# Ledger of designs, part 26: VHH binders against F-box protein SKIP19 (SKIP19)

Target 1, 302 residues: F-box protein SKIP19 (SKIP19), of Arabidopsis thaliana (Mouse-ear cress) (q9m0u9)
Amino acid sequence: MASSSSPPAAMEVGESTNWTELPPELTSAILHRLGAIEILENAQKVCRSWRRVCKDPSMWRKIDMHNLGDLDDMDYNLEIMCRHAVDRSQGGLVDIGIWYFGTVDLLNYIAHRSSNLRSLRLIRCSQITDDGFVEAVVKLPLEELELSYCSFSVESLRVVGQCCLNMKTLKLNKHPQKENDDDALAIAETMPKLRHLQLCGNGLSDTGLNAILDNCSNLEHLDLRRCFNVNLVGDLQKRCFESVKVVRHPNDSIHDIDIGSSEDEDPYDFSDIDLMSGDDDFEGYYDFSGASDFSDYDQFDF
Short names: E, the ipSAE of ESMFold2; O, the ipSAE of OpenDDE; V2, 0.75 times the mean of E and O plus 0.25 times the DockQ between their complexes.

## First folded at step 9 (VHH)

Design v8 (from u8 with F27Y F29S S30F S31T W32F; framework vhh_5j56_2; at its last look DockQ between E and O 0.20; V2 from the best seeds 0.00; counts 0 for: pae E 2.5 > 2, placed apart)
Fold by ESMFold2, look of step 9:
Structure v8 (fold): chain B 302 residues (1-302), chain A 124 residues (1-124)
Amino acid sequence: as target 1 above (302 residues)
Amino acid sequence: QVQLVESGGGLVQPGGSLRLSCVASGYDSFTFSTYAIGWFRQAPGKEREGLSSISGSSGGSTSYSDSVKGRFTISRDNAKNTVYLQMNSLKPEDTAVYYCAADWGSEYEDYDYWGQGTQVTVSS
């Protein structure tokens, strides 16, 4: 008598109806809006149909590893989870965002497996050295780069601009800095194709801003919030508004940039943010409408 | 990247026992404990068959296919990054290449990482 080869005991032979499940296009749309953590911990376990979608490499062309930075309180290691997500992309990764846990080794892992990576976002990643960052990035065809609240040198920024010749979007956000035009000059020298530039907290002066306007003729969106060494008046103001479709002023609200930036208490204390529920932060007169799809996406934004 | 290596296969007589090991590398012990591990086999000319799994979730829940239930036992040692398959009362029909596989917290058979396999031959 032969032992039969059969599915595991938790399965049975037979047709099952899918009439109680969502249409495939709605299922895919729902899953595309989830971050990698939600997919791996929850969504892929719902049913076989969801599991099959979550396993498809096309689902992993964009990886969002947004988190609140409470790494010691988690039941899992985000760096290793991120490597797993990169593996699922099977070399098709185009866009990845990493908050807090990024390392040189992780960045090298991504770079060696993702030759078509177009968008890299590093937010509050303190463990990546300039040398490690440059080594990984110079091999990538980046068109979008975010370095927010990280400690990379202007030399690293210059190398990126020299090697990534099609840079279209740069977010280089910092806590407010003393006057210094080095970043602005490096951007002007090396990134003439920029369409979207966010420099929140940058130390640039009117001189640096003029250099950017002189050399970045394709610029459509410019975010100068907390750039307190820029005096946006007179001829400079006129140049800026004539050259750029959307401009954010130094004193405009930074609500969408400061999430998790509270130095006095937990980043998401309800007492600090109670009035934010229900409204977008960027309802103001000048808007990043073209960049919102690439730079503002979170698990909770629509 | 994660590497899975099976060992413990070989030739055994009907009614005999073997213990297979699956060793994982490229992860620390915390991360390996969150992975579900499954054992599979593929006999010549047949489709690959799922045999047993042990979850990476709290409790380390196990499952078995009807073809091996009561004869095979899966267990894990997360400190050694190892999962075992104890195979008792072996039959000639159990002859196959045995594979271990790993996936992030999953109960399903389409695992992400696979070993290269170890041959088990049961013959008189």
Scores: ipSAE 0.396, ipTM 0.740, lowest interface PAE 2.5, mean pLDDT 79
Fold by OpenDDE, look of step 9:
Structure v8 (fold): chain B 302 residues (1-302), chain A 124 residues (1-124)
Amino acid sequence: as target 1 above (302 residues)
Amino acid sequence: QVQLVESGGGLVQPGGSLRLSCVASGYDSFTFSTYAIGWFRQAPGKEREGLSSISGSSGGSTSYSDSVKGRFTISRDNAKNTVYLQMNSLKPEDTAVYYCAADWGSEYEDYDYWGQGTQVTVSS
C-alpha cells in the first residue's frame, strides 16, 4: 500500500493587490511615507495614476532628500532633483531636509521660492559657506532648524537666532567637541522661544547649560547626548529636570539619531566582541507551534 | 509659480513661415536647462498631438513627429529660458492652437507645465 504523499498544497499566490488601481487619496497617503528621491526616481515612474499623485503640490509641502552620502555613485544629480521637488511644491514648501549635497545656490533657490518655509534641516552639508547660509536663512520665517554635522560658525548661528525670532526647535549636532560654550551662549542670547533643543556632541559646559536654562524658559526637550563637558550632577541636574520635561543625558544611547554615515561608529562599540561561544551542540527543537489566534478585532460601527 | 508663455502665432499664407517662442518664467537658467520642452498643437475638433521635443540636461536631443518632420525645427536658448519652434512650409492642416509644455524625468507624455497656447492660422 504505497502511501501517495499528496503534493504540498500550492500556496495560493494571494491576489496581488493591484497597487496601480488604488484611490488617489490612498496612493498619496502611501507615497507620503517615501523620501523625495524615492518618489522622483521610482514611484512616479510606476504608472500614470501614481505619476499624477506625485505631481500634486500637496505631496511636496515637505521634502526630505535623505540619502546615504554616496553622491559619486549616483546616476542622478540630487541638487537638480531637489530643485524639481521645490518646483513641484508651487511655493507651498514648509519643511525641507537636505543631506550631504547642499550648496549655496540650492539654498538660495529654496529661499527664493519657499517664502513660507518653517523647517530647514541641513545634514552634513559641507559645501555651504557661512555667508551663503546666513544670506538665505535670514529671509525665511524658520521655526525649526537643524544643522547636523555642518561646519557653520557660531556667528552664523547668532545671526540666524537674531533674525529668526520664532525659533522653537534647534538641532545642532556635532562630533564630540572640546569644552566650548560659544554655541550655548549664542543660543541663550538669541533663541528665547526654544521648546526643543538638541545639542548632540556639543562642547558646552555647566556654564553654557546654565545660560541656556536661564534664557530659554520655554524649553521642554533638551538633548545633551555626547555633551561630555557637562557635569549634570547636584544642583544643575535638579534645575535641569525641574525646568525641562524631557532631558537626554550625555551618556544616553544615540542609536535613534540619524547621523548619515556609519563611519562614525563609536570606536567603543564593543559589539563586535566575537564571543567565541563554544560549539555546544544544543540540538534544541524549537517547536514554533504557537500560532496565536488574532481573533478579536471588533467591528467599530462608524 | 512656473509659467510657460507661447508667442509668435498669427495668420500666414500656405508655404509661409512662423517662429514660435515659449518663454518659461519662474526658472533660473540652470533649472530651466534641466527640463525637456515639447511643442503640441490642437486643431478644432481634433485631439492634441505632439509635434516636437527638446531635452534638457541630456545634451539637447530633439524629436519630431512625422507630420512636421523636415518642416519644423525646435531649438532652445537656456540663457533666455526660451524654446523656439521654427515652422516652415506651412500648410492649411497646420492651423491649430500651439502649446508648449515642460517636463522633467518622465517616460510618460505627462508634462508638468503647460502654456496657454498661441493661435496659428494658415490660410490663403
Scores: ipSAE 0.635, ipTM 0.834, lowest interface PAE 0.8, mean pLDDT 86
ESMFold2 (binder alone), look of step 9: mean pLDDT 79; pTM 0.806

## First folded at step 10 (VHH; framework vhh_nb_b201)

Design x1 (from v3 with D28E; at its last look DockQ between E and O 0.35; V2 from the best seeds 0.00; counts 0 for: pae E 2.5 > 2)
Fold by ESMFold2, look of step 10:
Structure x1 (fold): chain B 302 residues (1-302), chain A 119 residues (1-119)
Amino acid sequence: as target 1 above (302 residues)
Amino acid sequence: QVQLQESGGGLVQAGGSLRLSCAASGREFDYYAMGWYRQAPGKEREFVATISSGGSTYYADSVKGRFTISRDNAKNTVYLQMNSLKPEDTAVYYCAADWDSSYEDYDYWGQGTQVTVSS
């Protein structure tokens, strides 16, 4: 699908007085709520004022490539669009999220052009090899990392923790796993500065959780949803509440998490959750470098 | 990053023809609009022609009927066939690429090729 518009029509629309009267700060605030696809395909065509904002490299400090991907239909065109968005940042990219279509080549493209990247989110990017991921990420001054529903080894995670010494936020989400403490031990050994940790579906046990609490003394938020090998009661529960401001429990609601797979045999999958599941009455947040637009918009408890 | 390299410029007499080429590199351009601009000495850069990713074309009134833009995505190349050239067509011609088919504000630009039409 072409992202271009007819030159005469785009120019005439760009002069609409309804949109040209908005202060640039309001225009920017509206556009920051959009993903890169919506900006390139639609928003930049609305009027000259919006187009000017969409062309400004500062608009591309954060790139959100969220999409509705199909596992059997990888959208190579989204990779091209992502490279274009990275180019618009002109080296100022600090936060990027990629769903489904991520490859080693794309990750290298980003890493070579984004020396100040602080936040990287890879969701369902099963085509990136451990070696390719590690080589790209150790070049980056990351403080925030999400690896959700990807196939990275514990050793890759350990290397990242050893090389990215200022890691503050880690989201390592998986479909519910059998008991295994390897991730928890790697985190405890290599990421002592963590403030926010999300391990939805992780196989860690009480042993792994104690290791994290022993070594991550700055931890403020801990999300253990779908960590069904943790029994958060008694002394361990007391320890968590004394050390960590916000704790999400193994059986807490996951209605705000994209699980993505219908073949998940866990009875707590997203499709089994009541559409009106707001009965928990919880409120929380996830700390992101320089961005709060998406976090303030949703009901959350993290 | 994207590189655009023009070629085919030169000196030609009024009424003559030239064909400009723009070789693009650095990625596939299937989803880009491509265009041509020109700038005469002491003048502002002006739109000449654009071709969308889908092949739709648009021309400035001053060149309509005389110039033809085309593209070959397999070669990552855009062409401008210029017929019935006039002295007023004398300018540096720039190739441009953008995610959008607008002719106002392109993201990528070539270095330009000189076209001189003598009277």
Scores: ipSAE 0.441, ipTM 0.802, lowest interface PAE 2.5, mean pLDDT 80
Fold by OpenDDE, look of step 10:
Structure x1 (fold): chain B 302 residues (1-302), chain A 119 residues (1-119)
Amino acid sequence: as target 1 above (302 residues)
Amino acid sequence: QVQLQESGGGLVQAGGSLRLSCAASGREFDYYAMGWYRQAPGKEREFVATISSGGSTYYADSVKGRFTISRDNAKNTVYLQMNSLKPEDTAVYYCAADWDSSYEDYDYWGQGTQVTVSS
């Protein structure tokens, strides 16, 4: 009597969640995880319910215009799209991130339309002039500022610090720089309320770091990754760790930093490091000739 | 913010023609789908015509073959040429703009222009 083992019950194809019938609150919660580009180009086209959520001003309190920097290959004008996103916020915008395509006109538009903006993130925005940046930003009650891989002057930073008295978070990320304490001193001078400071690749020295520690007493997070001119040892190290809750060391991994790596920037293009050609003749010919012949491992049959 | 201003409305006899214009403010015009809607007294607002940013046009069945929507990007203006007008075409005509024309819920609306077709 061969017991016919009944084939395992076909796993009930789980009720395909009709995502178009979700409560607006849940839909909103899901769509908040999308960038502005995805919302405008995709999510709002899915169905009427999603579109309704996408058009709610509350969805646009935070705008993230993250993109890959392939601006020429895009079918969309991101500046115009961003302006539209800002309009969708109906003045309720509090946080905006702009990648690559930032312009003075766009900043002015944002500043004019979003008087309650608290967080501005500019990543690799090379088209924004110092004057245009300052003109727009000094009008805003910023508490958070990111200027990553931008080319703003230290004077612009100083002016922003002087005007934005409630700055709590600054991210000022750069490619590794030569020793330069200008940024650090500007920060120390103008941003005493900082709680979070990220200076990836900054040229600050021990002097600059000390100035920051002396003047930013509320600092809780300090990111010094790739700050290779800081010697975080001895008394300075002790001071840093006693004063700041979380410290990222110059040699710590930067994998978690969204650096907007354009595929084309060979992270190793150290080309601008004028390695002074010190002539040192280290001729040492280590002739590691020894090609040992590991011939033998033969047979096993299994 | 995109502002839309309609013009060209008025009184016309049945069988007559009228051309509506809608001027849009800002730089966004070239990227927006533009549409015309109308609302007759005591009726709901209804779709009339749309033109995409790329120039594709769509018409309500009620106006198809009679109305033509067009745009001039250099002038930031969308037009509605209305021919063979009927008393049933009497309504306030609204210009609308949207980033996406997939649905009838446009982001921007004009104040409207009155079109009256007399029998």
Scores: ipSAE 0.534, ipTM 0.826, lowest interface PAE 1.1, mean pLDDT 87
ESMFold2 (binder alone), look of step 10: mean pLDDT 82; pTM 0.837

Design x2 (from v3 with D28E Y58N; at its last look DockQ between E and O 0.71; V2 from the best seeds 0.00; counts 0 for: pae E 3.2 > 2)
Fold by OpenDDE, look of step 10:
Structure x2 (fold): chain B 302 residues (1-302), chain A 119 residues (1-119)
Amino acid sequence: as target 1 above (302 residues)
Amino acid sequence: QVQLQESGGGLVQAGGSLRLSCAASGREFDYYAMGWYRQAPGKEREFVATISSGGSTNYADSVKGRFTISRDNAKNTVYLQMNSLKPEDTAVYYCAADWDSSYEDYDYWGQGTQVTVSS
């Protein structure tokens, strides 16, 4: 009696979900996860249904112009693209992130077209002048500001704090700085409503931190990663953890911070640490000779 | 916001020629695809011609060989040279611009210019 092994059930080729036939709401939900570049260069070209969704102003309430910084290798102008994205919002833009290519002209355009902007993120935007930045930003009802790896002056920060009275979130990320409390003091002075503060790589000291803690009573999240001039010990540590719900320590990992791919700055180029060549001749020959003979493990027979 | 302004429309006899111009505002012109559409009375808006940012052109079959779309980036202007005009070409002609011209749903539109071809 040969047991006829029934052939394995043909895996029902799961009905390939026709993504082009999804309800607009679902399509929107999916496409909201894309950046503006991906939407404009790819998603809106897929089919008419997707294009319709991509052209809906609601899709452009949040604009993320994330890119890898290879601006010269791109076949398109990101500034012009961003302006187009802003136009797609039809004045409904509330959140925008700009990576690398930010200009004064673009900021002015955004400020003019998006009077209800609440969140501005500038990452590695070196072409924006202090004056241009201030001129554009003071017109906006910002509640969230990110200035990551930008070169804005503390005075610009101060002016923004004085004008944007409802600032709740500030991300001010820098490469590790020497001791400098200017940013911290400006924040303490001008941004009392902060709930979230990220100061990765800031030069603030214990004095600066205390000033922030004294004046930002609503602070819930404090990120001090790479703030190597802060000695978060003893009373200051206690105060920080009692006052703030979530504290990131100077030595905590920064892997979750989107800092953009700077190809050039090997973060580990510790080259300028003049390791003072202390010549100390520690000759100590630890002769670890002890080759202990683990001979004996017996051939058990089973 | 890109603003488009058409000009050059008018009355022309059958077999005649007309050149439409569309001036675009802003710095975006060089990066946008430009198109011409037309709408005859009681008809839907129809595609006439498009020119990409790179200068590639496409034409409706009804105007192919008669109409020529061109652009002058230095002037932020797109043109539609219309030759051998027919009464059927009578319409309001609209200039359009978009980042992407994959579909006929341009983001920016002019107010249109009337072209009337008399028999």
Scores: ipSAE 0.697, ipTM 0.884, lowest interface PAE 0.8, mean pLDDT 87
Fold by ESMFold2, look of step 10:
Structure x2 (fold): chain B 302 residues (1-302), chain A 119 residues (1-119)
Amino acid sequence: as target 1 above (302 residues)
Amino acid sequence: QVQLQESGGGLVQAGGSLRLSCAASGREFDYYAMGWYRQAPGKEREFVATISSGGSTNYADSVKGRFTISRDNAKNTVYLQMNSLKPEDTAVYYCAADWDSSYEDYDYWGQGTQVTVSS
């Protein structure tokens, strides 16, 4: 009846037999919402029917290894757990996200077994060398890459662009950087097919942004939050908003980048969802215009 | 690509003893549950013994009191000590590994080692 604030439907049911009576389609839908840790440690132990679904390679086409980074406070090793999850995909892995524990050995393990991997997300992985990253990436047909709070060189980024010719989404999030256009120039030179680009905290200047706009003609979404060396005014602002459907401004809220992974964060408002619409015009009173000078943001409260 | 290699099989007289070993590749051994299974000619594979990552053991009724499973994490090896062997213990013995030991659908299996108990 009421769906708000409920525990997961399977766990709320008090009868011991209700879990085994779920239709396979509903069981699969529930399990797809869980990360790999929850599946391996809990969900696959519920009953034989659930374990059968958890063992199906189709359940492992996307692997989410989200965690809080408290690796010493666990009874298990996340790198080894991740390798086990990759084995279950039986070569069908297309999307994997790894927080904190990524290593060169793990990337090579994935690359050797996942010839169809299209999306790789590395968040706060400090143990991967540039050479190790490059070695793995040349084996992968990536279309989406996220590198958040990692320490990779511009040369590594250039190799990604040169090897992954169909790159459509790049998220390269950093703590705010001093002025430096190297990343922007590498992106402009090697990734002309980009549709979505997130450069939170990048050091690019107006020069780097112009290079991206010159060479990434398919760009639909551009996120410049915390890019404090970009001055989105005048001709550059007009050019940006005429070429790109959705633009996030240097001083916009970053709540959707830094939140949602712990119990401590406040619920985010829906204002940033509205900013991601695909219709860019500057006459919209209730629609995206892409201008950074709007004062109407205070009217978008949900 | 966990690799399991059994050894220690062979021919033994009834009432005798034999110790099987299973060497595992890499360092993931510590985190896996390990098991021994066996298959006699023309029969289905059957459970023999398991040992969890924490060291908890379980045995089939037919071998309880005669067989002992153990693990040595420093050597990445699980053992099956088989005492008081009977002709009905004749089978190919398989080592298996998985994240959990609750069900027979283990993710990793060895190639097996033959145990033959005569007379």
Scores: ipSAE 0.358, ipTM 0.740, lowest interface PAE 3.2, mean pLDDT 80
ESMFold2 (binder alone), look of step 10: mean pLDDT 83; pTM 0.841

Design x3 (from v3 with D28E A97T; at its last look DockQ between E and O 0.05; V2 from the best seeds 0.00; counts 0 for: pae E 19.7 > 2, unsure alone 60.2 < 65, placed apart)
Fold by ESMFold2, look of step 10:
Structure x3 (fold): chain B 302 residues (1-302), chain A 119 residues (1-119)
Amino acid sequence: as target 1 above (302 residues)
Amino acid sequence: QVQLQESGGGLVQAGGSLRLSCAASGREFDYYAMGWYRQAPGKEREFVATISSGGSTYYADSVKGRFTISRDNAKNTVYLQMNSLKPEDTAVYYCATDWDSSYEDYDYWGQGTQVTVSS
């Protein structure tokens, strides 16, 4: 009754449990799904084969530094990790996302080493000054920019539009603002090539929205969630329908973006599905380390 | 400069237990991941376990369930508790860190401590 099976090759015996001997292409495919933090803290230390793949510049053309935002309790220095990841790209970095820990020094480090950067995402980075941001961005051939929950001025936004002539995607998310069309007017004036625009929480009015529609004739996607000064009905609604393929309305659900989640509020509806899996982000990102940072989101207008 | 010193190696019977420690020197130990690696004679150095500064752990399949990595940030020390030891665990055990990115990819290593598991 003893096992008489003899595997034909060592690779066959190790298929289910021997990740260290995978072909480099399969190893690379697995590792591309990890964020930079997971790679640098853990994955590159698994074996020499994984370490070699993690040192390949092609692994670092897109860098995702998503994290939960408690820098004082953070178990690792994210700025140092980010600089290391940028170095590994060896000048080939095209897409980088930074949550919380971004600084002017880090942004300059990235800009000096990444002359082909096309996509920059800054989320909740309160340490970057307007001057530092502008200085770095004017050097970069950006086509995609996200500035979410950051305190950059309209003048900085205008400079970006003036210098990055091929801007196609802009995400400018804020906590809900009182009426103010300054951002919308700057976008309309300087970013006529936009295809995707997300203005969650923006203070724009119907006037600002009309300016965007007048000048951004290539818009395909427009996200106006939490833009409570826009009344998207009647003639304006028709105008959006005629100009833009996908429109998210001011009061549409926000359960699928980086905000806090509520527990089930329907105790007699036992068939509710998990709505946390919604995905309305065209760029997308992957977080294998845990839940998104929804708890920091201000879901109420104070 | 980062300095790593392993201790706690020795001779142990199969099925026994041993606890390794790695004392690290320098500021900001709390911010960096630490790992354990081992090298048997005639073999390449292989990964054993890693722990982030926040306590997240990852283990090689060959040691899962038998070895436990932990850290004490107040003492700047990383531990490897090795239970149910087997003769194939015989190796020199090294601790490592990515503390100084100037050297990249865990270039900071201790001098190693010998673990010998008798059959």
Scores: ipSAE 0.000, ipTM 0.128, lowest interface PAE 19.7, mean pLDDT 73
Fold by OpenDDE, look of step 10:
Structure x3 (fold): chain B 302 residues (1-302), chain A 119 residues (1-119)
Amino acid sequence: as target 1 above (302 residues)
Amino acid sequence: QVQLQESGGGLVQAGGSLRLSCAASGREFDYYAMGWYRQAPGKEREFVATISSGGSTYYADSVKGRFTISRDNAKNTVYLQMNSLKPEDTAVYYCATDWDSSYEDYDYWGQGTQVTVSS
């Protein structure tokens, strides 16, 4: 009696969810996870229903212009695209992130069109001048500011702090700096309402950190990763952990920080650290000669 | 914000020609698709022609072979050359622009220009 093993039930090819027939709310929820570039170049071209959702101003309350920095290889102008995205918001823009391609003209355009902007993120925007930055930003009711790997002066930071009195979040990420408390002091002086502070790679010292702790009493999150001029030990450490809920240590991993790694920046190009060639002649010849001959492991026969 | 201003509309006899112009404001012109639409009295707005940023053109069947859309990026202007006009072409003609021309729902519209073709 050969037991006829019934062939495994053909997995019901799950009804291919027609993504074009999803309710607009669900479509919106899905598409909200896309960046502006992806929405404009891809999602809005899928079908009429998706396009309708993509054109809804509510989709453009937050604009993320994340890109890889290959601006010359793109078939479209990101600045123009960003302007278009801003227009789609119909003045409802509250959060915008700009990677690499930021310009003074673009900032002015944003500032003019988005009077309710609360969050501005500039990452590796080297084309923006201090004056242009300040002129645009002081008009905005910013509560969140990210200036990551930008070249803005401390004076610009100070002016922004003086004008944006409700700053709650600041991300000021840099390549590791020499000891410099200017940023820290500017923050301490102008941003007392900060709750979240990220200073990756900042040159602040213990003095700068103390100033921040003294003046930013609402600080809940402090990120000091790669702040190698801070000695977070003893009383300062205690103070920091008593005052701030979450503290990231200078030596903590930075893998979770989107640093917009241009492929070409060898993270290890410490070349500009003028390591003063102290000539110390440490000749110590550690002759690790001992090539011990581990010959013997024998014949096991199995 | 891109602003569009149509011109060149008017009264023309059947079989005549007219050239519409649409001037766009801003620096974005060369990156945007441009389109012409028309709306006759009591009818819905209908597609007439589009030109992509790259210069590719598409026409409604009703105007194909008679109308020509073109653009001058240096002047931020799109044109609609209308030849062999018919009374059925009587409408308000609207210029439109958008990031892409995939669909007929452009983000920016002009105020329109009246074209009247008399029998």
Scores: ipSAE 0.306, ipTM 0.729, lowest interface PAE 1.7, mean pLDDT 85
ESMFold2 (binder alone), look of step 10: mean pLDDT 79; pTM 0.810

